# Designs tried in a protein design chat: VH-VL binders against Proteasome subunit beta type-11 (Psmb11). Part 5

Target 1, 253 residues: Proteasome subunit beta type-11 (Psmb11), of Mus musculus (Mouse) (q8bg41)
Amino acid sequence: TTTLAFRFRHGVIAAADTRSSCGSYVACPASRKVIPVHQRLLGTTSGTSADCATWYRVLRRELRLRELREGQLPSVAGTAKLLAAMMSCYRGLDLCVATALCGWDHSGPALFYVYSDGTCLQGDIFSVGSGSPYAYGVLDRGYHYDMTIQEAYTLARCAVAHATHRDAYSGGSVDLFHVRESGWEYVSRSDACVLYRELQKARSLEQELEAKACGIYPEPATPQGARECKELFVEQEEVTPEDCAIIMKTETM
Below, E stands for the ipSAE of ESMFold2; O stands for the ipSAE of OpenDDE; V2 stands for 0.75 times the mean of E and O plus 0.25 times the DockQ between their complexes.

## First folded at step 1 (VH-VL)

Design ib05 (framework fv_indenebart)
Fold by ESMFold2-Fast, scan of step 1:
Structure ib05 (fold): chain C 253 residues (1-253), chain A 121 residues (1-121), chain B 115 residues (1-115)
Amino acid sequence: as target 1 above (253 residues)
Amino acid sequence: EVQLLESGGGLVQPGGSLRLSCAASGFTFSDYAMSWVRQAPGKGLEWVSSISYSGGSTYYADSVKGRFTISRDNSKNTLYLQMNSLRAEDTAVYYCARSTYFDYSGWFDYWGQGTTVTVSS
Amino acid sequence: QAVLTQPASLSASPGASASLTCTLRSDINVGSYNIYWYQQKPGSPPQYLLRYYSDSDKGQGSGVPSRFSGSKDASANAGILLISGLQSEDEADYYCMIWPSDAYVFGGGTKLTVL
């Protein structure tokens, strides 16, 4: 698995490989590792897609209920905090290891990393999964906040393709999404092997993107300038196991 | 020197079919995405279709979806555009163009001379 | 309605400078895109000239003279192609282009007459 997301002047990019854990292209259709939560919010997955999809389904329902009660959707930061609290109820069960929330709210593009132990970080770049060290190698070289939309798409595709070439547990295609003020867009699905070979020929990427020092990022990564969610808004109480059980029960009905 | 040479254009009746070819030379054809861009008489440029280096990904303008098929044969260094159900509005000079990026998101750095397609009854 | 709008024609004298505009539809922010410029001389295919995103992020086609340059006017939501020291061979149609995410979009073109 390789997923990545980064925030830049024109939104948030999310990209992921499509390799399924079953390893069969015929019996196991391409895995979707980027899941819509609502019009201006996407989530990535790093565990089983079914487990993470369940969390996003529960989250979506809770956001709808809060909108009805309060007259507006929570911010991306508030949503990330809620997801972190919900996931922490099931610590140690490996239901969904790590996710990134990619959105746009009244403050503009927003990106948060949420880990299953309740960790919540705000940042500009996150990569998750067994391929993430390889993806970071490409991202570190090419990323800057003021990059063009075209450069962002190229960088995201290159990073996932490079990771799929190096990581035995990544492969298939590259899904690319872009979150704008107007909402998310599914930009493309491209063969990762094709993209990797094309990356080796892409002189324009190396000429246009600023060279960065290569880094090694353990998972979960904490990039320079990342801020914990609790530093960004008023601290709220932990979601109780009873609350989690009630929410899960309503989703299974 | 990079060269792209289109062929296959001609006069065709509405509802007819044509297959355009673009012969590439002077570069490693299999390493680049390729596109078709057309220009109606006295009008501007309109993107028609693009294909990745291996042929694994194809993209189409809404105006041609379901009627045109882009393909390539890397062993022959040749790009194709199969055009079916042709309409008068498809009358144009069709240019073959090379993309700078490994997918269709790049810009067009080299263009062929074009081949003329006229759809008329 | 049109994603990219260009004036149909522009005329300028030899040796003067010409500014060609490419205005983006109001729902598309010019700050978000590379603006690509192409030149088409009578009887010839288009030729890539340059791209411009910002002063620190721009590129020029192989063999394109330095007197061609790009810029943007954020208040007008427009990309600009600047041609200095106009020569008779600059008489051509000029097209702008963007890649918004799902298709290439060309402007309608500007016919530059050098008289």
Scores: ipSAE 0.006, ipTM 0.438, lowest interface PAE 13.7, mean pLDDT 78

Design ib06 (framework fv_indenebart)
Fold by ESMFold2-Fast, scan of step 1:
Structure ib06 (fold): chain C 253 residues (1-253), chain A 121 residues (1-121), chain B 115 residues (1-115)
Amino acid sequence: as target 1 above (253 residues)
Amino acid sequence: EVQLLESGGGLVQPGGSLRLSCAASGFTFSDYAMSWVRQAPGKGLEWVSSISYSGGSTYYADSVKGRFTISRDNSKNTLYLQMNSLRAEDTAVYYCAKGLRYEWSYPMDVWGQGTTVTVSS
Amino acid sequence: QAVLTQPASLSASPGASASLTCTLRSDINVGSYNIYWYQQKPGSPPQYLLRYYSDSDKGQGSGVPSRFSGSKDASANAGILLISGLQSEDEADYYCMIWPSDAYVFGGGTKLTVL
């Protein structure tokens, strides 16, 4: 797995490979590792996609309830702390999930890393998964806050493509998302091997063996649009013990 | 074989209402975003509205916001467009269109035959 | 100002190549968008042809011949649909489209006449 996200002048970028962790005896369908939470919020996934989807489903419900009660959506920071608190509530279930929350709120573009042990960190760049060291190598060299939209898209695609070439557990295609004030957009799905070969040509990295290029991948359509409702919620930093009990009672595991 | 069949079009007076339906078959309807696109006589294509696979997200062209409502019934494999406060400028052939390969994908790859809406007194 | 501008008409001979342009308004960078192309023949609904973001990030509609291809001209801020080896059945209206995040925008369409 390789997922990454970074914030810049024109929003937040999220990108991920599409490789699934199925065994060698069966074909693996493409995996979706960037999941919409609401119109101005995306989450990345690490661990199992099903576990992460469950967390985002619970989170969406909680955010909607808070908006109805308070009149506006929580900030990205408040949402990240809520997610961390909710994951802590389920600690006994041995879920091991790391995610990045990518959004736009009243303060502009915002990015947080959340881990299932309750860790919650604000930052400008995060990469998660077995390919993340390779992605960080590309991101650290190319990132600056004032980059153009085109530069940001190129940087994200390059970082994931490089990671898929180096990491045995990443591959397939690169999904690219952009969160603006107007909402998120699913920009593209690009074959990682094709991207990597073009990057090699452009940067005189042609000495990498072209014979090691990946097999033929069908070109997937470009998925786009918000998956969940567009609502406003009030900021809340932490979940109470009573809220935790309610969430546990309603959840089907 | 993907098939989309629109119905519900007709002649209506300015200020009136119509409800368009699109019956889908040949694919898992609940896995795909759906859209309505219209075309006025002798004119180009104009996007009207889109809805996510679950119905949880909807989008509208500025010209129809507040007047049109897109909805879907996944149990019936049917897409709807409720059109209120119709204007002469809404006269067009209305196409139902299926999103690309994934349930959140909105750009259209398969289109229906269209149904004609005429707003005239 | 129109977000997407296409010439109203274009004519070319059978066997020649046609290059159809889709120019984005100057405040919108063509490098940042997938450009989708659609073909519409008289009396028929539109048919999806292809999308183009870059040479490494493009897709073709089902059954669309390889002689249809997409590209971009950064200096003109335009998307391009290239049809090589023109056939009489290529005579149609061609529309470009972009999807930023909350709205689709179609170009005005180009009527391609073959012969």
Scores: ipSAE 0.006, ipTM 0.431, lowest interface PAE 13.3, mean pLDDT 78

Design ib07 (framework fv_indenebart)
Fold by ESMFold2-Fast, scan of step 1:
Structure ib07 (fold): chain C 253 residues (1-253), chain A 122 residues (1-122), chain B 115 residues (1-115)
Amino acid sequence: as target 1 above (253 residues)
Amino acid sequence: EVQLLESGGGLVQPGGSLRLSCAASGFTFSDYAMSWVRQAPGKGLEWVSSISYSGGSTYYADSVKGRFTISRDNSKNTLYLQMNSLRAEDTAVYYCARETVYLGSGYAFDIWGQGTTVTVSS
Amino acid sequence: QAVLTQPASLSASPGASASLTCTLRSDINVGSYNIYWYQQKPGSPPQYLLRYYSDSDKGQGSGVPSRFSGSKDASANAGILLISGLQSEDEADYYCMIWPSDAYVFGGGTKLTVL
């Protein structure tokens, strides 16, 4: 599992892989790891507990009741504290859930990390799951608050794709969401293998252009044959956090 | 080869309507945000409207809000601009443009069409 | 007042350098925005040239020569497009652009004449 979220000038981005566990030799349905809570709030899910969806259902109901009582939805901060309190009520189940709440409220874009032990932390960048160390490598190098919407989308896709390549427990596709003042949008679902190939193509082109600018002959590119994604990943140079940053910062065809 | 081809321009009277189309080829259309940018005769560029990859988010210049509607059909690789209540000041060449995604960034319009001319004349 | 202001025209000699300015309205800090540059030749659609946010965060369009570069002048609150080694084919209209929050904004354009 790899999920990530970050806050920037134009909102909050949430992205996740779609790999889910099931039996070997059995097709697994794609997992949705980003779940809408209301018009201006998304939550990511952990791959650890099947009960995570139950907590989001209970959260939605409680937020609706509070809206009726107070005439408005709680802030993202209030919602994060509520979720942490709700999870503490499941003490007897020893549930281990980590989530990021991505929203827009009266104070603008807001992002919180919530863990079942009662942790509730506000921040600008969070990644959760077995792939998170790899995602953080990409995010830390490419992130800045004033990045453009397309830079944010590319950063999120690159970070998840990089993590899916490195983490055996992540894979499938990349789901990308954007929370704006007007509400959340499901931006895209991109095949992680296709995305990784596109990132490698862009990196190769950038390297070739840099070599030509220095007046030297570029290293011959590996011929593109019909190959499976797994074979391509094994045989090709892996995309690194630095490579993703270069692609995001240098706009080349 | 990446290409954008606009169509649907023409001569209309004030208050009339036109629908512009932009046919995309050579790339995965559904992975890119798209925009319309116009240019009045002898004048500079003016951004008109943008649409996200899925079509779920749309953005409009203040000068066209409530009159123009941007949309897309990802199954047909086509971008649209429905223009209603046209005014003389809408007379321009309308360009279709792709916003960069895989190359990293931003609001860059990295590929442009040839443009289609809209003339609003009384 | 206009959000982005560009001088209407600029003349320069072949082989020289031209600095094209894009001045942001005083309530908008140039340090906070990517500045995008486009070139348009008569009868042609615009072509993306480059973007500049900072020295560590910049990019260039496909096929755009390295003699085109971007920078910022914080004291003037302006983005700068530098074209070194001017050639006759550089004669064109040049536009800057930013995204303040909910709209793309173009400058009025500068007509560069290479004499």
Scores: ipSAE 0.000, ipTM 0.417, lowest interface PAE 15.7, mean pLDDT 77

Design ib08 (framework fv_indenebart; at its last look DockQ between E and O 0.01; V2 from the best seeds 0.00; counts 0 for: pae E 15.6 > 2, placed apart)
Fold by ESMFold2-Fast, scan of step 1:
Structure ib08 (fold): chain C 253 residues (1-253), chain A 123 residues (1-123), chain B 115 residues (1-115)
Amino acid sequence: as target 1 above (253 residues)
Amino acid sequence: EVQLLESGGGLVQPGGSLRLSCAASGFTFSDYAMSWVRQAPGKGLEWVSSISYSGGSTYYADSVKGRFTISRDNSKNTLYLQMNSLRAEDTAVYYCAKDFSYGYTWPGEFDYWGQGTTVTVSS
Amino acid sequence: QAVLTQPASLSASPGASASLTCTLRSDINVGSYNIYWYQQKPGSPPQYLLRYYSDSDKGQGSGVPSRFSGSKDASANAGILLISGLQSEDEADYYCMIWPSDAYVFGGGTKLTVL
């Protein structure tokens, strides 16, 4: 699983892979890991999808009751604290473990991480799941609060695609959402392999342009030495988008 | 029970304007994206424009960008298509179609269509 | 070049099966997309038939008979609509469609004649 969300000047971005698991010998449908809670609030899923869906149904009911009583929906912060409290009551059960709440309220774009132990953190960037270290590698280099909408979409797609390339438990497509003042929008579903190849092509072009500008050839970083880079690059360089799509479908289905 | 009723079509001269409407009933209109699809006489289907459930995102075919504007009024359960600078090649039957609702259906799963309204652009 | 290509016409006999092909342009991999199928009879609006992504991720339109099914041919880069036990009322135009991102793309349509 790789999910991510980040807050920026024009809202909150949420993105996730679509790879699902239901056992080693069972075909699984593509998974939807970003779930609407209400018009201005999305939640990401981790753990079991059924448990997360149950919690979001309970949360929606509670938010509706509070809206009727108080004349307005609770803030994103209030909702995150409520969810954390609810999850804490069921500590020790096999439930949805971690989620990010992505919303827009009276204070503007808001992002919270909620963990099953009652942890509730406000932040600008969160990534969850087995692919999150790889997603953070991309996000940490590219993120800034004042990025444009198109830059934000590109960053989110690249981060999830990069994570799916490196993480055996992530794959399929990249779902992209944007929470605006007007509500959440489902921006796109894109093949992760195609996005990864586009990212590699863009990086190669950028390196060529930098070399032309300064007359030098930057050498790509090799964190673990020539042997590892040779093995990884040779095998991955021989894979086309078509081959990658076939591999992903075989793994998810 | 689900019903989509288009209106606003007619004969118009090149360079003219028309506004199409689609009245929806039998479902929670505000939960669904909506789309316009057209069909020229004796030709196939061509997607024209789509609008998200909230109206916050709009999408257009390259052939109509800058000339057509899709909009919706969720309080009236009505979808609109404002068509400006009309050309002969815009002559078609225009269908409104119920598009997706996240969590229930997929983008492009047009499970209900209206009967269509005819737009003829001719001098 | 066309994103989706469909044969203009196809003829088949009552009771036989018809296989309708929707070929994607070579830069677009059929494995990555839902393929949607629509049926249109003369004088009527289109009717949603089905969506096919994979055998484990597919859906059928309300009231659409089980003799309509979807599949893919990866080697041909094509989506396939199979109509088994053809009946005279199956005579219609059939359109495939995909959603690549921020646009919908229809195929040119195939006219199926049942004779």
Scores: ipSAE 0.016, ipTM 0.560, lowest interface PAE 8.4, mean pLDDT 81
Fold by ESMFold2, look of step 2:
Structure ib08 (fold): chain C 253 residues (1-253), chain A 123 residues (1-123), chain B 115 residues (1-115)
Amino acid sequence: as target 1 above (253 residues)
Amino acid sequence: EVQLLESGGGLVQPGGSLRLSCAASGFTFSDYAMSWVRQAPGKGLEWVSSISYSGGSTYYADSVKGRFTISRDNSKNTLYLQMNSLRAEDTAVYYCAKDFSYGYTWPGEFDYWGQGTTVTVSS
Amino acid sequence: QAVLTQPASLSASPGASASLTCTLRSDINVGSYNIYWYQQKPGSPPQYLLRYYSDSDKGQGSGVPSRFSGSKDASANAGILLISGLQSEDEADYYCMIWPSDAYVFGGGTKLTVL
């Protein structure tokens, strides 16, 4: 599995491969790894598919209830805090769930990771899964905050396609999503093998043209630096049974 | 209307086996954890076993571990309890109970119970 | 050694209140657990009554009258089921239950007699 997300000037990009770890075959209808949460918020999957689907179902319900009560949806940061609180009730059960929340709220494009132990990080780039080292290699060299939309799409496609080429557990197609101020959109699904070959051809020609025009390749953009969500909120208190009142025991496959 | 209908009880000799079934209707069975609770004649309630909504997690009372197996078939809306190596102490009415659902109820809010099926272990 | 201890019986008059106790073993703090209550009438399956964790975190079963309420007595390490305005149909066995982790544990039950 290879998932990635990054924040840039025009929003948040989320991309993933489609190789299924479901059952005894490579692909199945439930292989989607980028999941809509609401109009302006996407989440990625990691861990078992059933556990992730369960958590997103519970999260969607809670967000709808808060919207009805308060007249607006919580911020991406507020949603990340809520999910972290829900997950932390089950520390010690060896949950292996890491989630990237990709959205747009009043503060602009926002990207948070939430881990199964209940902590979260704010950042500009995250990749998760067995293919993530290869995805990070591409992202680290090509990422900068001020990319055009087309540059961002190409970077995401390239990063996932390279990961599918190198990682035996990643493959199938590349799904690409873009979160804008108006909401998320599903941009494309491309065959990873075809995409990898076409990107390699284009890169070879581009390198020749770049070498002729200019001899220096720019350094990859440095990520904005991760910061933990707890510094963005009032100091997080120990999770209590009251905090768990709206969630159930986590089930494992 | 939520209904839970147990079946499969009966008379059996010590060391024998039975399989209990619980047919569910009136709710989305695959969203709920399910439990078995038993009651010996003239005695109190004893939890026996529970199973998660998907069947991925199972739980057993110490008195039945290694002898009983809980399972479910979500395509048939049916909960099962396979009871092996039965003992006289297993004589009871066995209730099927609807347990919790994600975000709606707490574990242990057994809002609906079946009428029970009687298991008698004697010779 | 019983995890939950309930009195075997309790009697009360119609219209009065009954306070049923569920005492946890001394190594288990009542403040850390949901306390669940069930009613069982002769020949019938049990019925869920209510859950109590705190005044801000509690729940009532469907169709259970508000005269049934839960509380905790921290000094006695006990869950409490209060039934006010007792009626003849409240005569039943009452069980408490906790969920300490991967297991549900019931108390031995209290037979409530309404004379």
Scores: ipSAE 0.000, ipTM 0.411, lowest interface PAE 15.6, mean pLDDT 78
Fold by OpenDDE, look of step 2:
Structure ib08 (fold): chain C 253 residues (1-253), chain A 123 residues (1-123), chain B 115 residues (1-115)
Amino acid sequence: as target 1 above (253 residues)
Amino acid sequence: EVQLLESGGGLVQPGGSLRLSCAASGFTFSDYAMSWVRQAPGKGLEWVSSISYSGGSTYYADSVKGRFTISRDNSKNTLYLQMNSLRAEDTAVYYCAKDFSYGYTWPGEFDYWGQGTTVTVSS
Amino acid sequence: QAVLTQPASLSASPGASASLTCTLRSDINVGSYNIYWYQQKPGSPPQYLLRYYSDSDKGQGSGVPSRFSGSKDASANAGILLISGLQSEDEADYYCMIWPSDAYVFGGGTKLTVL
């Protein structure tokens, strides 16, 4: 699993791969690891998919109850603390869940790391899952708070794509979300392998252009053997807008 | 000099299909994203579709999603737009546009445009 | 409501300055996006003019005169194309464009008449 989120001037970006693995087995190529919690809140998940889904279901219920009782929108920080508290009650069950909870509240965009042991940390960049070390490598190089939305999208895609390239437990597609002041938006799903190749090429072109601009004609580095990403023709299940609608409908009941 | 030459436009009945082509020259076609933009008679510009340099990533306007398919043949320096289930509202001049940006800056501006090809959907 | 709104027409005198506005829908912050501007003369394809994100981050199309400049009005949530020293050849339709979410969106265009 590779999930990430980072806060920048224009909100929070959340992204994740879609490969579902059960232990050493790849189970499903189209798992959703970015989960809507509220209209203004997203959570990324790493761990047992069933467990993560359950936690977020409970969290949604609790938030709804609070909203009904208090008449206030949940804060990102409050939600993160609530989630942390909930998970901390189950410390003995050997649950290993790491989440990045992000959203936009009255204080602006916010991002929290929440772990099953009750750890709750606020920060600007978080990645969770087996691919997270690889994602961090990309994020640390490219991240800056004032980046454009386009840059942010590309950075997130790049980070997940690179992670999926290296991490055996990550793959499939890259889901991309953007938390804005108005709420979270689903941005895109892209094939991770295709994305990785495109990003590599784009980077190469950029370098070539820079080199030309500097009058430094680097000898064309012989593209070392693009290892044949075996085209696992994973049928791009087009996340039809209908799938996004189903997620919204469940919140209004 | 960058040149984009659209072709394939014509008269078609509602529900019909048409395939547009854009022949590119004067730049390394395979290095740039490409787009289609259309303009209905007396109306403004409407983005239709974009495709990455490799063709691996494609984007569509909601108005054409599921009906139009953008593709490219880099060996032929040609961009395509397969248009199916055409409607009267699809009547327009269709422009082929080159994206200026690549890499982390994509998508970017359309720095070069073709002369356009006219598609008329009429009974 | 349209994502980008432009006045249908604007008239200005030769030598004057023309300010073309591109107003973004209220839920889209103009400060978050590149604003791209295009010029289209009658019977011709659009031509890229410039990109504006901020004063420190902007781009000018090749061959585009310096009298064309971009800016933003945060209070109006609008991109602005400024044409200084208006010339007769500047009579054209002008379109703004943004990329809000994996899609390009054009404004309705402004017809600039040079009187």
Scores: ipSAE 0.151, ipTM 0.658, lowest interface PAE 3.1, mean pLDDT 87
ESMFold2 (binder alone), look of step 2: mean pLDDT 93; pTM 0.941

Design ib09 (framework fv_indenebart)
Fold by ESMFold2-Fast, scan of step 1:
Structure ib09 (fold): chain C 253 residues (1-253), chain A 124 residues (1-124), chain B 115 residues (1-115)
Amino acid sequence: as target 1 above (253 residues)
Amino acid sequence: EVQLLESGGGLVQPGGSLRLSCAASGFTFSDYAMSWVRQAPGKGLEWVSSISYSGGSTYYADSVKGRFTISRDNSKNTLYLQMNSLRAEDTAVYYCARGSVTIYGLESYYFDYWGQGTTVTVSS
Amino acid sequence: QAVLTQPASLSASPGASASLTCTLRSDINVGSYNIYWYQQKPGSPPQYLLRYYSDSDKGQGSGVPSRFSGSKDASANAGILLISGLQSEDEADYYCMIWPSDAYVFGGGTKLTVL
């Protein structure tokens, strides 16, 4: 698995491979690792997309209830905090080990990482899964906040394709999504092997042209600007044990 | 050898239409985003329109939105620009340009090869 | 208020160096963009020269001599094309370009005269 997301001037990009690990004696359909939560919010996963669909169904219901109560959808930050609290309540279910929330709210583009132990971080770049070290090598070399839309698409596809080539547990195609103020868009699905072949061809052309489009050489990477969710809230939305019990009653995981 | 050959330019009256073509050879056309860039007599370069490798995404300069349509036929290795409602200010040499070295399925971000250009004159 | 501003003309002697500037409008940070440079000789289409983002992230067109180089001046909010050891064949119009979002933007061009 390789998933990645990054925040930039024109929104949030999310991208993922489609390799699936379905049963030994049945067809393995392509996995969908970027999942819409609502019009301006996407979620990624390092686990099965079916498990996370169940998980996100619970989240969607809670967001709807809060919208009815407050007259507006929670911010992306509020949603990430809610998801982190819910994951803490449901520890031991092994549904979604890690997820990134990619959205647009009243404050603009926002990106959060949430882990099953209740960890919640805001950042500009996140990559998750067995291929993430390889993806980070590409992302760290090419990323800057003021990237153009085309540069962002190129970077995301290069990063996933490179990781797919290196990681035995990633493969298939590259799904690319873009979250704008108007909502999310499914930009493309591209074969990862074809992308990697063309990346090698582009690198050979760049050697001749002396231009660099993608960072193909792996480098150690840490997410830039990652900060805990609690550092970002003046007012925090919390899920109490009682609230967690109520959510459990309305939808089973 | 990368080669781009434009055609379809000519003299046209204001309000008229022209369709420009660009025949590409020497590379895998379907791997590259393509663009049209124009240059008015004695003036600088002005980007007009771009199209992604597959034709699924198109981009236009504000000055031509709603009047010009970029398209491509990957089976014929040909790029097109349909120009409607032409104005005197559209008088220029129109260059076909290949987008950068691009990864298959991606859009270009610079122009590494250019055609010789075709002249469009809108007579007032 | 042009997005990219270039001097209309520049003159330099053979063997000297020429520094061509491309100034970005104040709302656009030069540090955030690749600056692309093109050369156009009379009667010919433009030719790609090079791009510059940073010293560690730059590239040069096929066959473009090393005497052509790019840089940035953050304090002036400008991209710079340096041509060392000027030759008569360098006499041309030079254009800078950026790709900010869904559109290419060219500078007005600088006519370099080598006298």
Scores: ipSAE 0.000, ipTM 0.416, lowest interface PAE 15.3, mean pLDDT 78

